# VHH binders against q9lnl0, part 7

Target 1, 290 residues: q9lnl0
Amino acid sequence: QLRHGFYEGTCPPAESIVGRVVFNHWDRNRTVTAALLRMQFHDCVVKGCDASLLIDPTTERPSEKSVGRNAGVRGFEIIDEAKKELELVCPKTVSCADIVTIATRDSIALAGGPKFKVRTGRRDGLRSNPSDVKLLGPTVSVATSIKAFKSIGFNVSTMVALIGGGHTVGVAHCSLFQDRIKDPKMDSKLRAKLKKSCRGPNDPSVFMDQNTPFRVDNEIYRQMIQQRAILRIDDNLIRDGSTRSIVSDFAYNNKLFKESFAEAMQKMGEIGVLTGDSGEIRTNCRAFNN

## First folded at step 1 (VHH)

Design q7 (framework vhh_7aqx_2)
Fold by ESMFold2-Fast, scan of step 1:
Structure q7 (fold): chain B 290 residues (1-290), chain A 123 residues (1-123)
Amino acid sequence: as target 1 above (290 residues)
Amino acid sequence: QVQLQESGGGLVQAGGSLRLSCTTSGFTFSNYAFSWFRQAPGEEREFVGAIDWSGGSTDYADSVKGRFTISRDNAKNTFYLQMNSLKTEDTAVYYCAAESPTYWGYLEEYDYWGQGTQVTVSS
């Protein structure tokens, strides 16, 4: 079962080791928080938080990494480094799934987001199948998003915290928001700036948060109110009657946003987890045990 | 609103070729990665191949590598599966699917899937 302090008796330095590795990577590259948030979401919403996303494809078998929508996921080397250190100190003890959850939590705090505790005791999955990968697109309606989040146990408020909160850091490639650039409802000065930025070859990227692109804070919700949301899924949140008031609440109350985002991330990290005798403890996060 | 429609399926002899098309509407085609899946009688739906949003990266199931090629045409809002050197075990209903390559996402309640097209390979 998941509990706080799961590793206190079996690997006391587990969370400290993960935190140090994450800090060292984040200190050199502030985009680590965006990378780990993306990794956690892509792992947890596909067959639960079981580190199935981390499995490399082989000549005999494709994996979730084989699907185009996972081509942009990065940060695997951070998980590998933490796992390597943990295996030296506490062999066959700390799951890759727990490392992903702890690393994501610590990266949020480093980026100025909420500090929160997570329960641990996850075990690693025994399957990574391309056909299991199903994700929402950047242009889906609020109604579609509400239905999707409800299907995994999340209410509307938690959905708004996760969609917006996940976009407070990181970049979006121009191919993701061509519909927004053509939308006269977008702030005209920002729209003109994005048209210039997106003229380059090789699908250039822009920051999703125009003011605080490396901080996990409520600024993205303020941008939504100002018609400055980059992605349509974010803009839809301020346009729809079922979500508009929640966007406003977060935009004007950073403390409320941080508390809601922390709760949402805790819940996200507990989707469909394997515990007890299910799954395994991988020795290499990129490969199943023999 | 969102629609995906397969075409090009049919009966073909082993060693032959078929080209499947998936025509899409209701979303910005260039923002999405695309995949082909298939389901043989009595089996689960399995992955066949994928092409990313840029068209620069493709992935294939081991069983079809070297024989099948996925491609896309952004101007036509259509993507394709060229199937060569067909084998009897390639007999299945083939489905096209659309997916965002860079959004973190969540489990879809609505699948952006076509209705499927039958491919039958006779010996």
Scores: ipSAE 0.000, ipTM 0.154, lowest interface PAE 10.9, mean pLDDT 85

Design q8 (framework vhh_7aqx_2)
Fold by ESMFold2-Fast, scan of step 1:
Structure q8 (fold): chain B 290 residues (1-290), chain A 123 residues (1-123)
Amino acid sequence: as target 1 above (290 residues)
Amino acid sequence: QVQLQESGGGLVQAGGSLRLSCTTSGRTFSSYYFSWFRQAPGEEREFVGAISSSGGSTDYADSVKGRFTISRDNAKNTFYLQMNSLKTEDTAVYYCAAVEDFYGWQSDEYDYWGQGTQVTVSS
């Protein structure tokens, strides 16, 4: 069972060690928050938060890292460093899945997002299959998103917090939003700017939040209202009657957004978790123990 | 599992037109992003065009913009590449590709592939 203080008796410094490692990386590179948010989302929606995403492929066995949808996931070395430190003080005790959840939480706070507690006690999964990877694309309709999030236990409000909140930081490659560049409903000045930025031959990237690209705040929802959302999936949230009022609520109330995003991230980190005697405690986050 | 089957390839003269079709079988058609890729002898496989699951988003390689159009027909579980003003440089094996809930420009981003159909443009 997941609980607060899971490691208080077995590894008291667990969360402080993870927090220090994350801070050191974030202090050198502000994009760490975007990297860890992407990692947490991609791990949790594929067979639960079991660190299956962290497994490296081998010549004879592909992993979730082998699929193109995970090509943009990065930050694995941050998790590795935290795990190495934890193994020195508390051998075979702290799961990679818990490290990902703690690291993501701390990186959100560093980027000005909400501060919140997480429950721990996750164990690491024993599989990582390309065929299990199913992720929402950048152009999906609100109806498709509602069905997908409902299938994992999330309501519409939580969905809006997660889709928009996950895009408050980070970049999107130009190939993922050509439909937005061609859309006359997009802010005309931004559209012209993106046409210039995206003429590059090697799939350039742009910040998803054009105003505060390194802060976890409600600015992305304000951009949706201003017709400035980069991805169609984000733009759809302001255009659809099912989600429009929620977007407005978040756009005009940063405290409400931060509280909703914190609750949503807590719930996401608890999807399909392995506890008790299920799974394992990996000694290397990138490989199964045997 | 989804399977893809191309049709419509053949020999055409420069300036002519062809329409390629890709028919899918198996899982739900409407959740897939579809792309066309092509490969000339001795070259790497290159992106040609893509269409999103909603049909509201399309993207094309610069070499084919204004000449080629991608479309889909969800009722027939089929998507198309309409090729107009064909050039000898368009000669290649054309592949259809599909991925659920994602699309991109790299061939390794796609989960399902057709077997390919030859398009030859003579001068």
Scores: ipSAE 0.000, ipTM 0.144, lowest interface PAE 15.4, mean pLDDT 86

Design q9 (framework vhh_7aqx_2)
Fold by ESMFold2-Fast, scan of step 1:
Structure q9 (fold): chain B 290 residues (1-290), chain A 124 residues (1-124)
Amino acid sequence: as target 1 above (290 residues)
Amino acid sequence: QVQLQESGGGLVQAGGSLRLSCTTSGRTFDSYAFSWFRQAPGEEREFVGAISRSGGSTDYADSVKGRFTISRDNAKNTFYLQMNSLKTEDTAVYYCAADTGYPYLYHESEYDYWGQGTQVTVSS
């Protein structure tokens, strides 16, 4: 099963190789952290952390990449580069699912977020089916979100850490927050700025964290308190009685947020994993071995 | 292993400017991303600004954006914090920090390195 140091005997440089690849990409492009956070979350909440999201569609077989909610997932080339190097050093040893988890952890630390260990020993899934993709939208109520996160083993506190923590970096397209622009409860100065930014064609994007868009920190929760949350799902967290105090705690205690986010990310990375003899170790993260 | 030493702190009047320097040891300067932090008496240490290993990316705390600029000089193994339009609220001990940017591994040594700090006092 999953263990700390799973690759110590079979591929001692596994985590160092992944870390170096991630660092090189991140140093050139700070948006890598947002990309990998989205990738891991979208993979893990759909049939577990089994790298099913990485499978490319073919003319005969659609994949999870075929659904609209995954159209914005990116960073696959980072996983490919790490896998290519790992296959040279340790053939058929390190799963794509472990690479995604390690890469995401490392990208969080690079962006100023918490540093933490992950257990490894995941194996790669044998299916990638569009009909398995069930993801929360940006406008869902807190009650809907609590029910969805509970179904995958998360309590309310870890849910708040994951939703906010995942939105401390990255962008949202204007089509996803039109309800917020029309909401008089949104900070008026920000609302005016967003109305101007969103007038263009081709669904422009804005940073979800308006102040520290490249840092994994508690600023998103401070934005929520100031009525500056971009997405409805984030704004709902400060307005609902079941989550309001948790948002406040994170907004005024970055250390508490970082510790909670690290624990939440560790737990997320262990959802529905395949271990032992289940699944496979892909040679190419984008294709099944057969 | 990198050693960090701050310099350039001191007393300055509100509205004035200071440039802090952080000099690193050895031949590994190009391997690190650098940051500045500050700590006021009785307060938690807070982030001020950062510059990536390549120098292609910088980041700042909201309270200092537009007033402070971080830069690096690889030839001198030194990075800087140019502080303009100083306010009394900027009074703090300023620390430089270095990070290789590599992931946390249980068998790896600490990859965050810190200087001893330099006092900045902004009066009136």
Scores: ipSAE 0.000, ipTM 0.170, lowest interface PAE 16.3, mean pLDDT 85

Design y1 (framework vhh_7yz9_2)
Fold by ESMFold2-Fast, scan of step 1:
Structure y1 (fold): chain B 290 residues (1-290), chain A 119 residues (1-119)
Amino acid sequence: as target 1 above (290 residues)
Amino acid sequence: QWQLVESGGGLVQAGGSLRLSCTASGSIFSINAMGWYRQTAGNEREWVAFITSGGSTTYADSVKGRFTISRDNAKNTVYLQMNSLKPEDTAVYYCAAEVYDWGTGLEYWGQGTPVTVSS
């Protein structure tokens, strides 16, 4: 079972080691929070939080990294560094899945988001299959999104907190929001800026939160209200009757957003976890044990 | 649920052209993006090209300038126009109806259609 303080007897410095590694990377690069949020979500919604996303493909087998939807996931070196240090002090003790969850939690706090506790005791999965990867797109309808999030145990309010909280930091590539650039309802000044930004080759990216791109705060919801959402999925939240009031509540109450986001992140980190004798404790987060 | 039906594969000479199509049917849910992957024997599946419902396209470097992806949203059909084909393009091509970013949702794959480019 997952519990608070799981490593107190087996690896007392586990969380502090992860936190220090994350801080060192974040201190040099503020985009670390966006990277880790995306990594944890992509891992957890595919067969549970079992670090299956971290597995590198080999010449003999593809992995979840082989699918296009995971091409933009980054920060693996942060998890590797934490794991390498943990293996030196506590061999075969701390799972890669727990490292991802702890690292993401700490990166949220560093970016000004909520501080919260997580339970640990996850074990690493023995499978990383491209066909298991099922993720929502940037143009999905609110009804489709509600159904998808409900299937993994999230209500509408939690869904709005996760979508906005995940998009208040990070970037979107221009290919994912051309429908928004063509939308006359988008803020005209922002639309002109995005047309200029997207002129370059190699699918340039833009910040999803135009005002506070490195802070986990409620600004993304204020951007939605102002017709400044970059992704269609974000814009749809303010347009749809089932989510509009929730967007407004978060836009004008940062404390409510942070509390809701913390609860959502705790719940997400506990999806489909392996505990006890299931799975393994990998020595290398990118490869299954022999 | 969605069913993806692929067509247009076959044998062509190097320098020739082929047009693959893939039609999605059987579901009320909208497809946000469609695209193509390809796989050669013994290798992992490689991304080729994607198109969003808004019409934005992205291509793998190996096919950029030779392949063109397009879609008919009303028919839920995606097309891959393959020009200047090379023997290295020989693969099984898979149509995908995909989702992106860090949400949850739906993904559907076709059965694969073989493309052989002779020298």
Scores: ipSAE 0.000, ipTM 0.153, lowest interface PAE 13.3, mean pLDDT 84

Design y10 (framework vhh_7yz9_2)
Fold by ESMFold2-Fast, scan of step 1:
Structure y10 (fold): chain B 290 residues (1-290), chain A 120 residues (1-120)
Amino acid sequence: as target 1 above (290 residues)
Amino acid sequence: QWQLVESGGGLVQAGGSLRLSCTASGFTFSSNAMGWYRQTAGNEREWVAFIYSGGSTTYADSVKGRFTISRDNAKNTVYLQMNSLKPEDTAVYYCAADEWGPYLSYHDYWGQGTPVTVSS
């Protein structure tokens, strides 16, 4: 069973060590929060939060990293550094799955998002199979997203907090939102700006949150209301009757957004976890114990 | 929907050459940046070379002068010409339709990978 203070008796400095490692990386690169949010989501929705995503493929055995959907996941070196230090202080004690959850939580707080507690006691999975990777595409409808999130126990409000909250930081390359640039429903000034930015010889990127691109706050929901959402999935949230009022609630109440996002992240980190005697405690997050 | 198919990998002796190909379908190839990444056992996927929609290229320091990336928009194909191969180049090579960098949500346009082994 997951519980608060799981490591109090076995590795008292566990969360402090993870937090310091995350801070050191974040202090040098503000995109760490976006990277860790993506890592935890991709891990947790595939066979639960069991760190199966972290396993490196070998010539004989592919892993979840072998799937194209996961090739863009980054930040593994942050998890490795935390694990290396934890193994020196508390050998064979803190799971890689717990490190991912703690690291993501701390990176959210560093970026100005909510501060919240997480339960720990996860154990690491014994499988990492490409065929287990089933992720939603970038163009799915809100109705499809609601059905998918409901299937893993999330209500509509929690889904809106996760989708929008996950996009409060980070960028999108122009190739991802060509449909939005052509959409007359997009704010005309932003649309003109994006047409100019995306005209260049490279595939340039733009911030998904135009006002506070490095902070986890409710600004993305205000951008949705103003017809300024960069991605189709975000714009769809303000246009769909089932999500519109929730977007408005978050846009007008940052405290409510932060509380809802914290609850969503806590729930996300508890999907399909292995506890007790299941799984293992890896000594290397990228490889099963031998 | 989106598909990238790599080919051209294999076993080669140090000092040899290989040409990797990646054919794309399901998106407008000419408007996308295309790149090659590689991953060795126990390490993260690292970028090798990128070619942008406008034709400009960038290379990792470890391969600069030895590898050449190019594209054929009419065939929706990106190539990686690898010369003067070293044992350290041994990896699974992946084709990508996007540059790595600041966070992108819920999309990855990557291929299945093609293994390259360089022996001596």
Scores: ipSAE 0.000, ipTM 0.113, lowest interface PAE 17.6, mean pLDDT 84

Design y11 (framework vhh_7yz9_2)
Fold by ESMFold2-Fast, scan of step 1:
Structure y11 (fold): chain B 290 residues (1-290), chain A 123 residues (1-123)
Amino acid sequence: as target 1 above (290 residues)
Amino acid sequence: QWQLVESGGGLVQAGGSLRLSCTASGFTFSSYAMGWYRQTAGNEREWVAFITSGGSTTYADSVKGRFTISRDNAKNTVYLQMNSLKPEDTAVYYCAADLGPYYDEWSAPYDYWGQGTPVTVSS
C-alpha cells in the first residue's frame, strides 16, 4: 500500500537525499526536469511505476531501453546517484521506483511547476520486456488519446494536463513532427523556422515550448492557441471539440493548470504499482538483484 | 487521396538480401518523412527504419548495421535495403508517411498504411 511518509521509520532522510541530488543536477542543467518527466511517464504507462524502464539490456536479454520509443530517455545517472547515497544510509530500503517518482516531483517544482506530496512504498519490477512498451506517438488523434488514457483510469481533463504539461519542457526531434511542418494551419513564421532547423543531418531537435522551454507553466497551452504547437498530438488538443475548452482554461489560468497537473502527476505515479511482497528492492537500479 | 504501394518482398535464404520499394502518389512526397514497419503473426507492428524529408535516418536496434533506408524524391519512392537476412526478419513489411520511429498500434491511423509486402526468410 502506498502512503505519505512511508520511509519515516525506515529511512527518514530518503526524500531529502533524492531532492538534494536532483537539485545538484538541475542547478547545472535545467533540462533535467524534461528528462525526469519523460522517464516517469515512460515507466509508469508500461506495466506500472515499477522502474522496469531503468533495466539495462544484455546481449541475451533485451529490455525496454532496447526499443526506439525509449531512445530519448535520459537522466539514469541521476537515479543512480540518489540510489547510491540511499544505499549507504539505508541499505536495501528505498526502491528505484520511489526514487523516480520523488525525483520527478522535485524537478517539476524546481522548474517553476506545482509543489505537491507523493505517496511512497513502491517496489521494483522483475521484468523489462520490449514487447510491453505501448506508448502514444506524436501524431495520435484526440479520440485515440482519450481511449488510451481512459484505459488507465484518466479522464479527458487529466489527459490534457498530462499531454500538454509533459511538453512544457523538453525537445522533439524533427522526425517526430514532419506532419506539422507541412501543415498550413501552423503559424507560418514558426513553420519557416522549423523547415530551416530540420534540414540538418542526424535528426535535429527543437524545443516543444518555443517561449518558455525550461519552465513548467501554462505557456504550452498558449502556444497551442497561437497555432504554434510542435507536435501533432499537442496541436490536436486545440483543434478537437472535446479538448479545446480545457486547453483554453489552462491557457488563461496558470493556477488551474498547476493544480490539475499536480493531481495528474500524483495519479500517474500510482499506476500499477507493486507493494508489500511483490517485486524487490534493487541494489542497482539498472539490474535485477539476480 | 494517398496511395502507398510496397513491392520487392519474397522468399529468400538466411544470409541473403532483398530490396523493398514503396512508391507514393497523391501527395507531395518530398515534403514527407517515410518509414518502414513490419508485423509478424500474433504481434503488433514494429518500427524498422525512418528517413526524414531532409534525408536523416534512424534504425531499430534489431536491424541496425544490416538494413539501409533511402529515398528517391524524383521517383516518389522510399527503399529498404535488407542485408544479412535472418529467419526472425520474416514479416509483412509496410511503409507509411510521417509516423516517425516512435510508432505503435495506437499511434498510426490504419488508412496511412500501404497493403504490405511479405518477406519470408528460410534456413
Scores: ipSAE 0.000, ipTM 0.155, lowest interface PAE 16.4, mean pLDDT 86

Design y2 (framework vhh_7yz9_2)
Fold by ESMFold2-Fast, scan of step 1:
Structure y2 (fold): chain B 290 residues (1-290), chain A 119 residues (1-119)
Amino acid sequence: as target 1 above (290 residues)
Amino acid sequence: QWQLVESGGGLVQAGGSLRLSCTASGFTFSSYAMGWYRQTAGNEREWVAFITSGGSTTYADSVKGRFTISRDNAKNTVYLQMNSLKPEDTAVYYCAADLYEGYWSTDYWGQGTPVTVSS
C-alpha cells in the first residue's frame, strides 16, 4: 500500500536526499522542472508509475527509450544521482519509481508551483517494452483526450489541470505547431512573431508559456483565453464546451489552479503502482536487477 | 508543414523482399529520430524499427535480422528494407518522426502504406 511516511523507519532521509539533488540540478538549470514533469507523465501513463521508462535498451532488448516518443525525455542523470546517494545510506530500500515522484514534486515547488505531500511505497517494474508506449499528441481532439484520461481514472477537470500545468513550463519545436501558425484564430501578433522565430532551418523551439516560461503557475490558461496557445490541444481546451469554463476558472484563480494541479499530480503519481512484494527495488534505475 | 509520405507497399509472396520509403518535408529531417510502425487488422499499432538522428538503429524482435532501417539526410528519406517476408508481416506500415519537447511529445505520423504477404 502507498502511504505517507513509508520510509520513516527504513530510510528516514529519503525525501531530503532527493530534494537536495533536485535543488542542485534546478539551481543550475531552470528547465529541470519541465524535464521531470515530462518524465513522470511518460512513465505513469504507460503501465503505471513503475519506472519502466528509466530502463536503458540493450543489444538484445529494446526498452521504452527505444521509441521516438521518449527520445526527448531528459533528466535521467538526476534520478541516477539521487539513487546513488540513497543506495549509500539505505541499500536496496528506495525505489526508482518513488524517486521520480518525489523529484517531480520538489521541482514543481522550486518553480513556484504548489507544495504538496506524496504517498510512497512504489516498487520498480520488471518490464519495459516499446509496444506498451501509447501517448496522446498535441493535435488530438478534446473528446479523444477526455476518453483517454477517463480510461485511467481522471475526470475532465483533472485532465485540464494536467495538460495546462504540464505546458506552463517547457518548449515546443516549430515543427509541432505549424497548424497553429497557419490558423487565423491564433492571436495575430503572436502568429507573426512565431513565423519570424520559425524561419530557421534548425527547427527552433519556443516557450509554451510566453510570459512565465520557468514558473508553474496559471499563466498558460490566460494565454489560452487570449488565443495565444502554442499547441493545438491547448487551444482546443478553450474552444471546447466541455473544458472552456475550467480553463477560465484556472486563468482567473491561480490558487485554484495550484490546488487542482497538486491534486492531479498526486493522483497521476499513483497510477498502476506496484506495492508490497510486486516488482523489485532496483539498485540501478537504468537496469533490471540480476 | 510537416509531411511524411510513405511509399513502396504492395503484394509480395512469402520469402520475398520489399523496400518502403518515407519522404519528409517541412522540418529539419536530419535533427529528428525516425521510426517505422505497423498495424495489423484488429490490433494496435506496434513499433518495428527506429533510427536516431545520429544513425543508431534498434529493431523489434519479430523483425530483427530480416529488416533494416536506414536514412538519407540529403533526400529527407527514411527507408525500411524488408527481407525474408512472412505472412505475419502483413500490415499497414507507418512512418513517424520523433518530436522532442513539451509535456506531451508526439510522433508525427504518415498516412501509412499497406503490405500484404501471401503464402
Scores: ipSAE 0.012, ipTM 0.223, lowest interface PAE 9.0, mean pLDDT 86

Design y3 (framework vhh_7yz9_2)
Fold by ESMFold2-Fast, scan of step 1:
Structure y3 (fold): chain B 290 residues (1-290), chain A 119 residues (1-119)
Amino acid sequence: as target 1 above (290 residues)
Amino acid sequence: QWQLVESGGGLVQAGGSLRLSCTASGSIFSDYAMGWYRQTAGNEREWVAFISSGGSTTYADSVKGRFTISRDNAKNTVYLQMNSLKPEDTAVYYCATDFSEYLGYEDYWGQGTPVTVSS
């Protein structure tokens, strides 16, 4: 089972090592928080938080990294560095799945988001299949989102915290929000800016949070209220009666948002985890032990 | 509720071509990213090609340069044009909604259409 202090007896410096590695990367590049948030979300909602996302494809064997939905996932070298240091100090002890969870938590705090504790004791999965990758699209309705999140145990408030909170940092490629650029209900100045930014080849990207793109704060919800959400899935939250009041609550109470986001991230990191004698403790996060 | 129906599979000789179609019975097809997957005997289902709602495409290395994915939103249809077919392309091909987002579990799958490429 997951518990606080899981590594207290087996690898006491585990969390401090991960935190130092994450800080060193984040200090050089503030987009690390967005990268790790996306990594944990994409891992946890596919067969649970079992680090299946980290497995490299081979010439003969595809992995979750082989699907288009995961083409933008990055930061694997951060997990590798933490794992390498942990294997030197505590061989075959700390799972890659726990490293992802701890690293994501620490990166949120570095970006001004909430500070919170996580339970550990995850073990690494033995499968990574492209066909297992199931993720919501950027244009899905609120009703679809509510059903999806309810199926994994999340209520509507937690869903709003996760969708919006995950988009407080990071970028979206122009191909994902063409429907928003054409929407006359979008803030006209932002719409004009996006038309210019999305002109040209190679599917350019823009920050999802136009004002504080490197901070985990409630600004994204303020932008939803101002008709400035980049993705349709975010804009839908302010327009739908079942989520509108929650967006407003977060937009005007950063403390409430941070508390809700921390709780949501803790719960998300515990989806479908392997514990006990299930799975394995990989020695290389990118490959199965055998 | 959505239903995805594949068509266009069949038997073809090596070096030949086939075009697979996948038609959605739902109302808002254009809002979804779409992908093609295939399953060979004794193996797990693997991704082949992806097309976003905006038309951006991505391909598995094994089919790059030979297969082309496209969509016609007016017809609620996504296509997979398969050229220079090889015996190794023999599989059941599946159409699916392909999401490019952070969270959730929902997607829709077709029933599959078999493709056999003779040597």
Scores: ipSAE 0.000, ipTM 0.179, lowest interface PAE 11.3, mean pLDDT 84

Design y4 (framework vhh_7yz9_2)
Fold by ESMFold2-Fast, scan of step 1:
Structure y4 (fold): chain B 290 residues (1-290), chain A 118 residues (1-118)
Amino acid sequence: as target 1 above (290 residues)
Amino acid sequence: QWQLVESGGGLVQAGGSLRLSCTASGFTFSDNAMGWYRQTAGNEREWVAFITSGGYTTYADSVKGRFTISRDNAKNTVYLQMNSLKPEDTAVYYCAAEYPDWSLGQYWGQGTPVTVSS
């Protein structure tokens, strides 16, 4: 079963090794937090947090990486580096699924987000099938999103924390928010700025959080209240009766947001996990042992 | 702006063939993964075939050996060659391009209907 300190007796330096590897990558590239948040979300909501996302396709076997929804997932080399170091000191002990969860947690803290503990003891999955990839689209309604998140154990408040928290860092391509640029309800100064930024070839990107694009904080919710949300799904959160008050609570209370986001990330990391004798401990996160 | 324009759908008899095309504009096609999805009435969209920027292909079990996905980077076009069509393949087929960042999901074409008669 999952518990705090799972590796204290079997690999005491496990979490510190992961943290150091993550810090070294983040220090060179602050977008690491956005990358790892996406990686954990896409792994956990597809057959549970079992590192099935990490499996490389082969000529004989496709994998979840082959599905379009996962084409933009990045940061696999960070997980590889942590696993390589862990295998040197603690062979066949620390699962790739635990490395993803620990790495994501540490990257959130580095970006100024909440610091929190995670339970460990996950084992790695034995399947990575493209047909198992069933992810929410970016244009789904708030009602559809609430239903989907409820099906995996999240209430409306934790859903708002995850959607907004995930959008505190990272970028959006201009084609995704043309409807917002044309919306007179969007802040007029920001709308003019985006109209200029979105001219040109190759579908440019902009930061989703215009004020603190590399920090995991409540600023995205303040942007929603000020009519400055880049994506329609974020704007919808302030306009929908079921989510409006939660957005307001987070916008005016960063401590509440951070506590809620930490709790939501802990729950996310525990979806459908394999423990005990289920699954395996991979020696290479990108390939099954046999 | 990103745009996907699909063509090649229509009516065909069981055992026949169709070739779907999807021409992309507004992004660097060669850097993006491309896919085909389909939707039948009352059901969610399901993945059919996928091709990465590196050319690796995958297929849903229901279409393996019958459908082939390919791309022509010079024409910014992805194709779905559908052979040995069955009535169960009747659906609206959607071309999709993936955004290369974690929060953004995918961009869809408008869909092209395929009807396979018995």
Scores: ipSAE 0.000, ipTM 0.237, lowest interface PAE 12.1, mean pLDDT 86

